# Ledger of designs, part 4: VH-VL binders against Toll/interleukin-1 receptor-like protein (TIR)

Target 1, 165 residues: Toll/interleukin-1 receptor-like protein (TIR), of Arabidopsis thaliana (Mouse-ear cress) (q9ssn3)
Amino acid sequence: TKYDVFLSFRGHDTRHNFISFLYKELVRRSIRTFKDDKELENGQRFSPELKSPIEVSRFAVVVVSENYAASSWCLDELVTIMDFEKKGSITVMPIFYGVEPNHVRWQTGVLAEQFKKHASREDPEKVLKWRQALTNFAQLSGDCSGDDDSKLVDKIANEISNKKT

## First folded at step 1 (VH-VL)

Design eb10 (framework fv_ebrasodebart)
Fold by ESMFold2-Fast, scan of step 1:
Structure eb10 (fold): chain C 165 residues (1-165), chain A 125 residues (1-125), chain B 108 residues (1-108)
Amino acid sequence: as target 1 above (165 residues)
Amino acid sequence: QIQLVQSGAEVKKPGASVKVSCKASGYTFTDYGISWVRQAPGQGLEWMGWISAYNGDTNYAQKLQGRVTMTTDTSTSTAYMELRSLRSDDTAVYYCAREEGYYDSSGYLDAFDIWGQGTLVTVSS
Amino acid sequence: QAVLTQPPSVSVSPGQTASITCSGDKLGDKYAYWYQQKPGQSPVLVMYQDSKRPSGIPERFSASNSGNTATLTISGTQAMDEADYYCQAWDSSTAYYVFGGGTKLTVL
């Protein structure tokens, strides 16, 4: 495998805070981490090249924040990640950052408004795949953000380090 | 400081093509879509199509499919709309507008929140 | 297919409440948006997602959307509110944005 960890996240919410902290800690521990970067991807399209980093990763840390489900890119990426999870080729680590897991599971709360928009704009089949991916994702055991990002970062890094061995 | 600046007015003959540009500034261009809307003199607004600056996906109004092409140049933060086989009834002010849609987390910008100044395209013999 | 119908014109006296309607089949099941356009100017978003107001738009503006009709309401109407108003919705059946025909608001 080329990567130990694939990081999936909404840049608007977490790029300059939680994800930056997590990425630095994983790299410090010599954990080979792919951070989804629009510049690396030449990010105008959902890149088929993203399937390759996902495919060759052992873990996917998926950080679902309030804006994650607003992004068709993030949702397409999650569909791909959950497809590999079902095949048993990747271990998904859910992180609910500032959102309630049940809201993600059922697409309620902030996601209800986002999915009203998706249902208006996108093919029904595509929207159903996005919903199924979020529901399956939220059924996995995960962690919620709390009062201290640094403690959550350390918890994630420790779990990856321990499972890697 | 967020703005969309469009290219200048064009006068074209029937059968010609026109390509209007829309240069974005003050925000991350690739995080939003650009819709194109036209308005014939004294008439209402007509949606022409949308392009994602994020992935390049397009969606064109059925009436214009086959005649319109929308593109982006991420390096210059510029969107383009090309309309071919121009007819006299294509005479209109053409607007670009920023659209957040499914990129918008707050529900704030899920419509056309920032508009260009418009480009008058006149099609005459 | 989808058509949004607005009255061509609405007139009110200064200080009165203006009401502009937008009608479409099952429009209340979709998000409605409203734009203001003054002569020679670009449209300006004044209401989004049925009833939400963008930053910078006066509190006098409000809106609703239920059944087949979306309504833009301007309380205490001022001369500066005189403009054309357009409703807009997304039509999932065609995958297009649809605009209403526009309503000219006159404040006299």
Scores: ipSAE 0.000, ipTM 0.490, lowest interface PAE 12.9, mean pLDDT 82

Design eb11 (framework fv_ebrasodebart)
Fold by ESMFold2-Fast, scan of step 1:
Structure eb11 (fold): chain C 165 residues (1-165), chain A 120 residues (1-120), chain B 108 residues (1-108)
Amino acid sequence: as target 1 above (165 residues)
Amino acid sequence: QIQLVQSGAEVKKPGASVKVSCKASGYTFTDYGISWVRQAPGQGLEWMGWISAYNGDTNYAQKLQGRVTMTTDTSTSTAYMELRSLRSDDTAVYYCARDYEGFYYGMDVWGQGTLVTVSS
Amino acid sequence: QAVLTQPPSVSVSPGQTASITCSGDKLGDKYAYWYQQKPGQSPVLVMYQDSKRPSGIPERFSASNSGNTATLTISGTQAMDEADYYCQAWDSSTAYYVFGGGTKLTVL
């Protein structure tokens, strides 16, 4: 199945609220959406070879929340998404949920402690790839969460619907 | 324990319809899709289509489009495959198999199979 | 017509390496999967996404997919490996599945 949208998110932060409402709204509008919940169920790291749902998606909606960068699975997934964005095969829609975009871009603020841990346990080259993906991602025009999740959900769904047709 | 349990064998006349069920247990049904694959006696595997248990999206093999319908009932964690206008060459063992939206991990869990015999 | 071609039969002695091929136009651009089926039983997934092995499948099973040919390799083949093996391709751009015709592996 070809997808209109691939959703990338940190389940711990958003699955039982924002992402659930977003997914339901996209489905209600007949937007074929892939929602990746496997991060929490597998002891495996994301592999670039597990790229098929991303490859066949027209849009990637990437929701970067407080603990997104704490997950090596999320970071590997973002690297893959940004590789396809660079090739022009996918349109990335950044969503900054409860985080400051400049903190994502430079890996400061809430991301600083997470990257200290990554630097202490992971290969330097891998950490550099993760940082570059976040910087490139945050340079794209995106939307920030505010006091109204419903408004943000509608905004995202409207943008996709307008581009889909 | 993750398992898929299918309904029992069926004998049908040409022109009839058959509906096979596939009941899932041991996992969250709506996190996966179900593929349907058949195998005629002494022959190979033939993919028929798949359905998402989350939103009901389907994709059917071209040669069966118009004759096959796949559905799910999330309240009972059951998938169904209905094949209409049966022909003698539809005689086969019909399998349901779990997959993740059609391709992420392959068809990793299979039902026991349902023999459908079409004869006059 | 998308077609995957497998040899109908492959024979090896116990302990030898078995190699089963699956050929299709630009198959290496698609994901390949391998299934083992013993008589009277349901298929079992033995390799997914070209070269990945599911939990519970012995490490003597390996696979590759490049160009027009995917290959399933079984090292140190045992009598218990005797079965029909099917390749399957997933074309992510068309969302369709195609099975190969199957290869009967005989361990003599």
Scores: ipSAE 0.007, ipTM 0.499, lowest interface PAE 13.4, mean pLDDT 83

Design eb12 (framework fv_ebrasodebart)
Fold by ESMFold2-Fast, scan of step 1:
Order: sequence, then structure tokens, then C-alpha cells
Structure eb12 (fold): chain C 165 residues (1-165), chain A 120 residues (1-120), chain B 108 residues (1-108)
Amino acid sequence: as target 1 above (165 residues)
Amino acid sequence: QIQLVQSGAEVKKPGASVKVSCKASGYTFTDYGISWVRQAPGQGLEWMGWISAYNGDTNYAQKLQGRVTMTTDTSTSTAYMELRSLRSDDTAVYYCARSDWYELGAFDIWGQGTLVTVSS
Amino acid sequence: QAVLTQPPSVSVSPGQTASITCSGDKLGDKYAYWYQQKPGQSPVLVMYQDSKRPSGIPERFSASNSGNTATLTISGTQAMDEADYYCQAWDSSTAYYVFGGGTKLTVL
């Protein structure tokens, strides 16, 4: 009656490569996976439809890549995911794809420029929530990308299969 | 077998209300949403709104806001669409369709349609 | 918010390739879906997520979606393909599904 996995990712970075491989592997293993493949272009996020699949998912696999934090859609989605994680209703699996976890944790490196832009055009309270969500997210145990995407895909799928049984 | 079965044709006068039912079978009703789509005679498809069978959340097309109400009864796996203050231009075939977020992300199963005629 | 524009009619000879377009602002950044509707019948999903074909739909149906235009292609068109075809996209900013105006495919 519910999803096993909710996938959160930046389509710009990973839609046609890593996420395509991961999604296909999860589905092949009969892991019921929700993939949010569309982003808000310009405007405010409409959250009710996304809140529902997040709420009914056992795991959230969150793939933070170079441009994840450039997307207000991705950041709003992460805030929602981390709220459910804090309540104990979802298990979050951090995946750092081409980014260093401490850069995500403190919004440094490539994220510093992205957050400077957010601070110039977004509500300060909203920006603070985004920062807190990234910091809490990066404190969780996670996996980093390397030279072989197929090994990372298998590792994620095996962890989900082992944890849910 | 997965099916959506709709209630029968209705004839209404202007100003009346109509309530169309859509009974689901062959799947877990609460795992999917139901969208409502209408088609006036000789015209194209027009999306009216959707409802989550999981939590009852709704979202309605702007031009129907205030006239339409969508509900579900999870005990009978049935979705309902009520349209109020009927006008002659509401004459259409009304379809319910399963909104599949699980695998396809599309309207993969459609009801047979319900003809609603609004005339004096 | 997206408005999807389709040509009202497309004609093709039997055995030739039919091409039906669907245009919308940044449509390639959204998933496109295609439905076939024959007279007196409910719509049938023929393509989903831009280019994927449901089980039971012939291999001669294919589709693409890039930039501002999604295209449904039917190769070796047969008389049985004569129908109205509708494109559809989900607008995540409004949580609205949007349909194109429909294209009548005539096989003569």
C-alpha cells in the first residue's frame, strides 16, 4: 500500500545518467520507487502531491549533486523529507554525488555561491530552513560517488533491500 | 483485472447539480489518485481536477474552482465528482482516470465515461 | 501554467510515417504523455514519460520531447490508427494536468 523509496535529486545533474541507472535497478528488484523528475521553473512550490509520496515512503534516497542546492524545488523537498526524518517516520539515505559532504553540511564550496544568490532573492526565514535541512542531512551517515556509478547503484539497492527485510 | 466503472448518464436542468461516481477494482485504491477529465461534444479533453485516494487532498482547475467537489469513499473504493450550478456548456462526457504516480506517472486506466446533458 | 498547442489535423497515406507535434514553453523540461481516442471510446495511453511505450502498444509508435516540442511518431501507419491524439503534461508549479487541443489523424 505504500512506496519503499522516494528519490530526491537534481535533474540537471543526474536525470539521464546516475538516476536513470539507480531507478531502473530499484524497480528491477521490485522496490516500489517514487521518482520526482520535474522541477519548479519559476514560482512557488506546490507541495501536496509530493508530501503524499514522501509521507508513505519507508526510505528517502537523497542525491545531492553540484546543482542540487541551486534548485528551490530540491531544497523545499529536502526540508519536507528532513521534517519526516526528525519525526522518525522515514529513513534518509544521503548520497553525495560529486560534492564533498562537509561542503553540503556548511554550505561552502559550490554551495556558497548558490546560497549567496538565494539570500539576495528569497525570504530569509526560508533560506534559514534550507540551510538547517542541509546541515541535518549531512550529519547522517551517507555514501559518496566515485569512479564507478554502477557500484554505487548496487550498494544503494543492497542497503535498501537489507534494511527493509 | 484493473477497472474503473462509472455511473450512468444524467440529464439535468440549468442550475442543478450532478454527482458522478467512479468505482475502482483490481488494485489498492489508496495507492493512486483519481483525475476527472471532461469532453464536450466534438471538442477536446479538459482536465477538471484530481483527488488523492490516500489522504483526500484535492486540486481543481481554476475555472471550476467553487463549483466542483471531489471526494472518495475508501471503504467502497469509489471516487465522486460533484459539479454545481450547471450551465448548458457543461454538457460533456465526464471521465475518471487513475493517476499513476507509482510507475507510469500517467492516466493509465480510464472509466467508460458518463454523459451529462444540461438542457431546459 | 503551460499551454500545449497541437495541429488540428494531420493526414497520411497508409504505410507512411505520421508525425504529430505538441508545443509548449520548456515542454522538454516536463514529461509528455500521449493518448489515442477513437470515436465513442475512452482515451487510451499510447506513450508515457516522453518516449516510453506501454505494453500492448505497437512498436511503430514512438515519441520524443526536447526544447519546446514533443513529437508522436507513427511509422507504417495503418487504417486502425485513425483517431484523435492528445498530448498531456504535468505542471508541477500549479499541480495541474494540461492537455493539448488534439490532432485528428486521417489515414487516406
Scores: ipSAE 0.007, ipTM 0.491, lowest interface PAE 14.2, mean pLDDT 83

Design eb13 (framework fv_ebrasodebart)
Fold by ESMFold2-Fast, scan of step 1:
Structure eb13 (fold): chain C 165 residues (1-165), chain A 122 residues (1-122), chain B 108 residues (1-108)
Amino acid sequence: as target 1 above (165 residues)
Amino acid sequence: QIQLVQSGAEVKKPGASVKVSCKASGYTFTDYGISWVRQAPGQGLEWMGWISAYNGDTNYAQKLQGRVTMTTDTSTSTAYMELRSLRSDDTAVYYCARDLSYGDYVEWFDPWGQGTLVTVSS
Amino acid sequence: QAVLTQPPSVSVSPGQTASITCSGDKLGDKYAYWYQQKPGQSPVLVMYQDSKRPSGIPERFSASNSGNTATLTISGTQAMDEADYYCQAWDSSTAYYVFGGGTKLTVL
């Protein structure tokens, strides 16, 4: 049940192959990785049991893509991850995939319309927690996707392997 | 793969009840809700209600409150929709659909069952 | 009181662009969803959260949602796109889904 890595992502997004490639590379290196089941993509109903894998993981690799913040489930998951990061119990590795870090940090660009709709549906306190989690997340040192997904995958796997205890 | 399979067509007399089943496979049944949508011949889609497979919470369209009951059997991954006091204008294809909503958060319906034709005739 | 209004029919020639509208009060403040239904078949999701395309739906399909109107756009329309199209949105005040009346798309 104890994991080296918790992998957070939105499966609907473009360049799906990156997540598959990253997962396979981590497994190949004997890194115990929790990946959300395919059934949990698309902003599916949040399961309380999913918080257990986060709590028992040493690293969280969080891949924020175009539609990550459109999912209330992904945002709730990010809040939980960032709470554990603040307590020092998990190391968060931000990956900005096809989005600009500043758009994530300030909820602008593609996130502006997503948060306009969240604000119309949810209590202000919940929306504020989601915004704070994204801002705190984007302030961490992270990596942006580019032309070479393989290089990014190797960088992530190497960093995790070097710090594995 | 992910699939919803519904029970077969039914013919009922006015005043009778019908209970349609929807068997889910290919996913964790209790992680999602099931919405029920009907379509009268040549007409559009009408939402009937939703049930959580996680806790059994329901939300029914106001027009159908008191005539409809939605239930789930988690041991068989099956949802049920029972409509009572049938009238001729209840003749429709009844669909179940996986509802990805979480509490008050809206999502979408995917996949849909194949539909069950219920004919109400005198 | 939420009502989504769609034109009952839209006709285009093969290869032309089809536009199907869905109008509702402040619809742009909500997410719009689009379903395609072919005769004798179940509805299929073709667009979700205003403008996002599910896996398996051709890139010819796009959508927008602003102000009071959501629009489904099909570029290079093909005979296989002939179907009924329904928009859907959530009405938080009543806590239920509403569907538009549907638009029959004819190609040629």
Scores: ipSAE 0.000, ipTM 0.476, lowest interface PAE 13.6, mean pLDDT 82

Design eb14 (framework fv_ebrasodebart)
Fold by ESMFold2-Fast, scan of step 1:
Structure eb14 (fold): chain C 165 residues (1-165), chain A 121 residues (1-121), chain B 108 residues (1-108)
Amino acid sequence: as target 1 above (165 residues)
Amino acid sequence: QIQLVQSGAEVKKPGASVKVSCKASGYTFTSYGISWVRQAPGQGLEWMGWISAYNGDTNYAQKLQGRVTMTTDTSTSTAYMELRSLRSDDTAVYYCARGEDYYSSGWFDYWGQGTLVTVSS
Amino acid sequence: QAVLTQPPSVSVSPGQTASITCSGDELGDKYAYWYQQKPGQSPVLVMYEDSKRPSGIPERFSASNSGNTATLTISGTQAMDEADYYCQVWDSSSDYVVFGGGTKLTVL
């Protein structure tokens, strides 16, 4: 099994709106898409089973929303994705959904409170890796959400289709 | 259009080093990776390694780890491959090739013309 | 490390269909790529991501990849198709590129 796209997202923020629309459009275009929204919400730790779909995916569409960085699962997943991006084996497509890219890059705004909590309860080296992954992620060219989710979905699907061909 | 132009043929003695250049044109150099692939006379293709023109990250074939170095010069859109401690079985045509995605070493859409490196017995 | 096995040679008459295979354990779980190399020339990408054709490559070229075998198919083979053909995969777990040994296609 191999995938064209791995979708990384915070379920509570986007599952029943943006991600649902994006997933359906990618599948309609015969783009082989991995979506693991169940694991991201049930409080389980990032598992080895997710490394395999990331590893065999050509693209990772990472949707960073208001509560993405509140999730240690999402942050561990992002670290793994960015490790593969650094190795050149995956192309990352940043999507900033209702958040400012600079807030993600520098861990300010809503991320400041989230990282204050992480710093109080997590290993400092782990928190540093999460911060570095977000900074590296936000330095990549990406797209911001606006008033029209359908337009953004089409843009993402077109970009994936064009880069695949 | 898109073109990769390599340096000319080299003749080396065993134990010497060779440095092959690959000058890119017709695209944004820093948006792609460059792989190096060699082919001994009458033999198949052998991947040597990959370099990102974006950040300079490298990944070398394990067989060549310690003998090969890949670099880029962004100001001249040129990639380099240096192979040290040459042996007679390093005699080959050396190719540079572009990866289609930003960091890709997955496939090679454009290839240089090749550089013959001959190492005496 | 992954090993890709190709037949050393395949011969077909003009106008017939040529099939060139590339075998490896669980090859269908990876993307396969195909290159054509004519004598004294650089390789040319003829198929990418299992079954996709680059602009400029004739429609008579097609490919598949499933199970342990990837196949390059050339329909209505022409004299100009005579070349060495190489399959290739990217093994992301090992971070390396593997080429098959190559197949010499003769059109006679």
Scores: ipSAE 0.007, ipTM 0.471, lowest interface PAE 17.0, mean pLDDT 83

Design eb15 (framework fv_ebrasodebart)
Fold by ESMFold2-Fast, scan of step 1:
Structure eb15 (fold): chain C 165 residues (1-165), chain A 121 residues (1-121), chain B 108 residues (1-108)
Amino acid sequence: as target 1 above (165 residues)
Amino acid sequence: QIQLVQSGAEVKKPGASVKVSCKASGYTFTSYGISWVRQAPGQGLEWMGWISAYNGDTNYAQKLQGRVTMTTDTSTSTAYMELRSLRSDDTAVYYCARDQYFDYSGYFDYWGQGTLVTVSS
Amino acid sequence: QAVLTQPPSVSVSPGQTASITCSGDELGDKYAYWYQQKPGQSPVLVMYEDSKRPSGIPERFSASNSGNTATLTISGTQAMDEADYYCQVWDSSSDYVVFGGGTKLTVL
């Protein structure tokens, strides 16, 4: 049940490309990785006898893509991850995939419309927690995607491998 | 104001194809998916498939796989659903609906007015 | 795999509470959604994510989802609530949307 890495991502944006490559590379290096796929999205309730994968992970690699903030599930997950980061129990590795970190930090650009939708349907306190989690997340040292996904994958895997030992 | 406006009713012969359009307005088209749902006369709702307006990814109901194609044109904020090899049991009202979740077909908050497709000999 | 069963019809007197059920294996582990369809009209979302009401849906509408059964409850039922009601889930194992067979609510 203990993991080296908890991998948080928006499936639609990244599942068939970057996340697949990252996951395979981490597994090849014998890094115990929990890939939180869309398959578990609606059935994520954990028994009280078992700790959540987030809680028992050393690292959280969080891949924020264009539509990550469109998902209330992804945002709730980020809130939980950032709460553990604040407590010092998990190390968060931000990955900005096709988005500008400042847009994530301030909820501007594509996130502005996504948060208009959230404000229309969700409790204001919940929306505020989501915004705070994104702002705190974007203030951490992170990496942006570019023209070469394989180099980014290797960088992430190397950093985890080096800190794991 | 959010609206989905569909093309008009169609009458087709068995074996023909039909292509229904769905023009979206009042929101950022590429931030949502579009699902297609049909309803045969006197019957319930049947999900046909989903398309991402962002990248064109699709997921089709198994029973329609090979007969249905969904596309989008982001320049006109329009989604299309083409159904081929029409049979009499394809007679139905066809709805497009805004799919709330982007990474899979989830649920539908706004619906088009429906397009009646009649397949008759 | 996933099959949602609804009673084909429910009748209630004006002002009474209507209860429409939707049954399926481990339904409480999934989000349930509810749609209202009046004759000749498009479906309208009336409840989402088990128990949340969209803007414009009367407070008389509420819902729950636990175990194998999701329930749509309409308190103080009015003639205007007469319609077909459909439950819906997303089946994560197949990425397939599943609708219940529908329930015709009659207000007598």
Scores: ipSAE 0.006, ipTM 0.497, lowest interface PAE 12.9, mean pLDDT 83

Design eb16 (framework fv_ebrasodebart)
Fold by ESMFold2-Fast, scan of step 1:
Structure eb16 (fold): chain C 165 residues (1-165), chain A 122 residues (1-122), chain B 108 residues (1-108)
Amino acid sequence: as target 1 above (165 residues)
Amino acid sequence: QIQLVQSGAEVKKPGASVKVSCKASGYTFTSYGISWVRQAPGQGLEWMGWISAYNGDTNYAQKLQGRVTMTTDTSTSTAYMELRSLRSDDTAVYYCARETYDWLSYYYMDVWGQGTLVTVSS
Amino acid sequence: QAVLTQPPSVSVSPGQTASITCSGDELGDKYAYWYQQKPGQSPVLVMYEDSKRPSGIPERFSASNSGNTATLTISGTQAMDEADYYCQVWDSSSDYVVFGGGTKLTVL
């Protein structure tokens, strides 16, 4: 199935507030939205099936929150999204939810502790790939969360609707 | 002082329903979620579900889908958990517990109610 | 669904170090939390975000979380530490809070 929007997010931080509001608003506007609720806990990495929804999506709304980079699933998903962005096949809409873009870009602040764990557990080449994806992602024009989730939701939905024409 | 105070013990027959209350004080009620956790006699902790006091969004454990309803009353800073079609194996101490739900949502329970014993017997 | 495995019991002598493990695949990718429960009482949070102590929890409590194993360590164990201990993570995919089965710590 063809999707207008692929949502990448860490449910741990955003499921019952921002993402719930955003997803419902997009669906209400008849925007075909794929919401990735999957998380790996049994040693599996990013699901190959998710490459298909990403590839057929026009937009990827990527919500990087405090614990997004703690998830190897989220990081693998971001690598895939940024690979498609580099090919020009998808437009990435960065959302920085309660984190500073520069912390994401350089993996500092809360991401420093998360990447210390990754460095101790993962192949160094894989960690480098994750860091590169975050740096490239944070260099794109994006939106930061503020006091009003509903205003940010409306802004995102309006941008997608306008480009969908 | 942050407190969660639960309603008193209940004795129910199989097939009945029970509604446990959890009154919050000492913090901004709508800034946190409430988890419900139960513990059968001599058993471990079992998560039942979660409700946002901000917008009323809920998520229930798969095992309890269709039998449980969680609600909040913001005017009284009270959360409720109703469990229907009670069975003898629903006999447990039922706890409410405060958890964070905003972008700093670590989804852990830092303050717990005193517990409510619900006994289901024929 | 995530499964957290804890040993059912651990015994130590007073003053010794107790270690309680919590095992699950990719557990280090999640924040682990630990609760202490004494008979007839509500659980009490003793460790949060892998290794942080809430105010009021003694310094002899520490914890780690890496790879597949989270560990709660109690140094200089005292009789008052005798309790059931539960680990917990949050599974974002299912939106489930997942508890370990619990470990009874006996101080003899």
Scores: ipSAE 0.000, ipTM 0.474, lowest interface PAE 16.9, mean pLDDT 83

Design eb18 (framework fv_ebrasodebart)
Fold by ESMFold2-Fast, scan of step 1:
Structure eb18 (fold): chain C 165 residues (1-165), chain A 119 residues (1-119), chain B 108 residues (1-108)
Amino acid sequence: as target 1 above (165 residues)
Amino acid sequence: QIQLVQSGAEVKKPGASVKVSCKASGYTFTSYGISWVRQAPGQGLEWMGWISAYNGDTNYAQKLQGRVTMTTDTSTSTAYMELRSLRSDDTAVYYCARYDSEYWGMDVWGQGTLVTVSS
Amino acid sequence: QAVLTQPPSVSVSPGQTASITCSGDELGDKYAYWYQQKPGQSPVLVMYEDSKRPSGIPERFSASNSGNTATLTISGTQAMDEADYYCQVWDSSSDYVVFGGGTKLTVL
């Protein structure tokens, strides 16, 4: 495995706070981490070059925040991650950051309006794949954000370190 | 100039302990880790473990767990490796090497410390 | 612990291309690193992350990692390249570093 961890996140919501703290902690522990810091917020289509880092990662830490499902890039990335999870080649760690897990599972709450817009402009089969990936993702055991980002960061890093050892 | 300078050669009896130092200069010590690698006479390289200079986290080779301790002193930019309960087959040159957690390579090496274990 | 296998010795004439292999199951999905060690000297990192060359290492050094075999290639081999060469991987599952047994390159 070229990477221990692939980080999937919506840059707008978490890049300069939670993800920055998590990434620094993982690197400090010598956990080889891929963080796509490039173009997620500017509406670029999911790139084939990201499939390779996902394929060679042992863990995917997926941080679903308020605007994660507004991004077609993030949703395409999640579909790819969940395909590898189904094959047993990657372990997915769900992190619900400021969102309700059941809203992610059923695409309700903040996701309802986002998916209404997706349904109006995207291929129905593509939207169905996005919905199924979110439902399968939310059924996995995961963690919710609280008032202490540093405690959650430590919990994630400890879990990865323990499974690595 | 980036440099790692190790303490001098040691001669020890079986059952003794040895503590080798590795003084770093020319870079921010706490931004990197230090790996320890040994080489018995005429043999290949054997990894012993590493320590993060940032937070003191360590990982030791399974074979040496229980006999080795790695520490750092950030005020002097120095890493230490202590090996206990020495045996004759611990005779080796001991190297420290700067470990970059971003790419997993050991890019700067100390000059080595010969530790001889004999009666 | 993972095992990396290298041939114990490779001989080449000056100016010829030397190829040193490193084989192991871990190489299919892990980065390979290469070190050069001359007699009485410390190891020197000559290649990292499969195919990348550190600053100061001659362009004649190149490397690849494919199908569980990593290869260090030295083109236009010179007398100064005579050394022991070690491959290395990071075993992420155990958080250990694994070295190959080393290959002695002789330039005759």
Scores: ipSAE 0.000, ipTM 0.473, lowest interface PAE 17.0, mean pLDDT 83

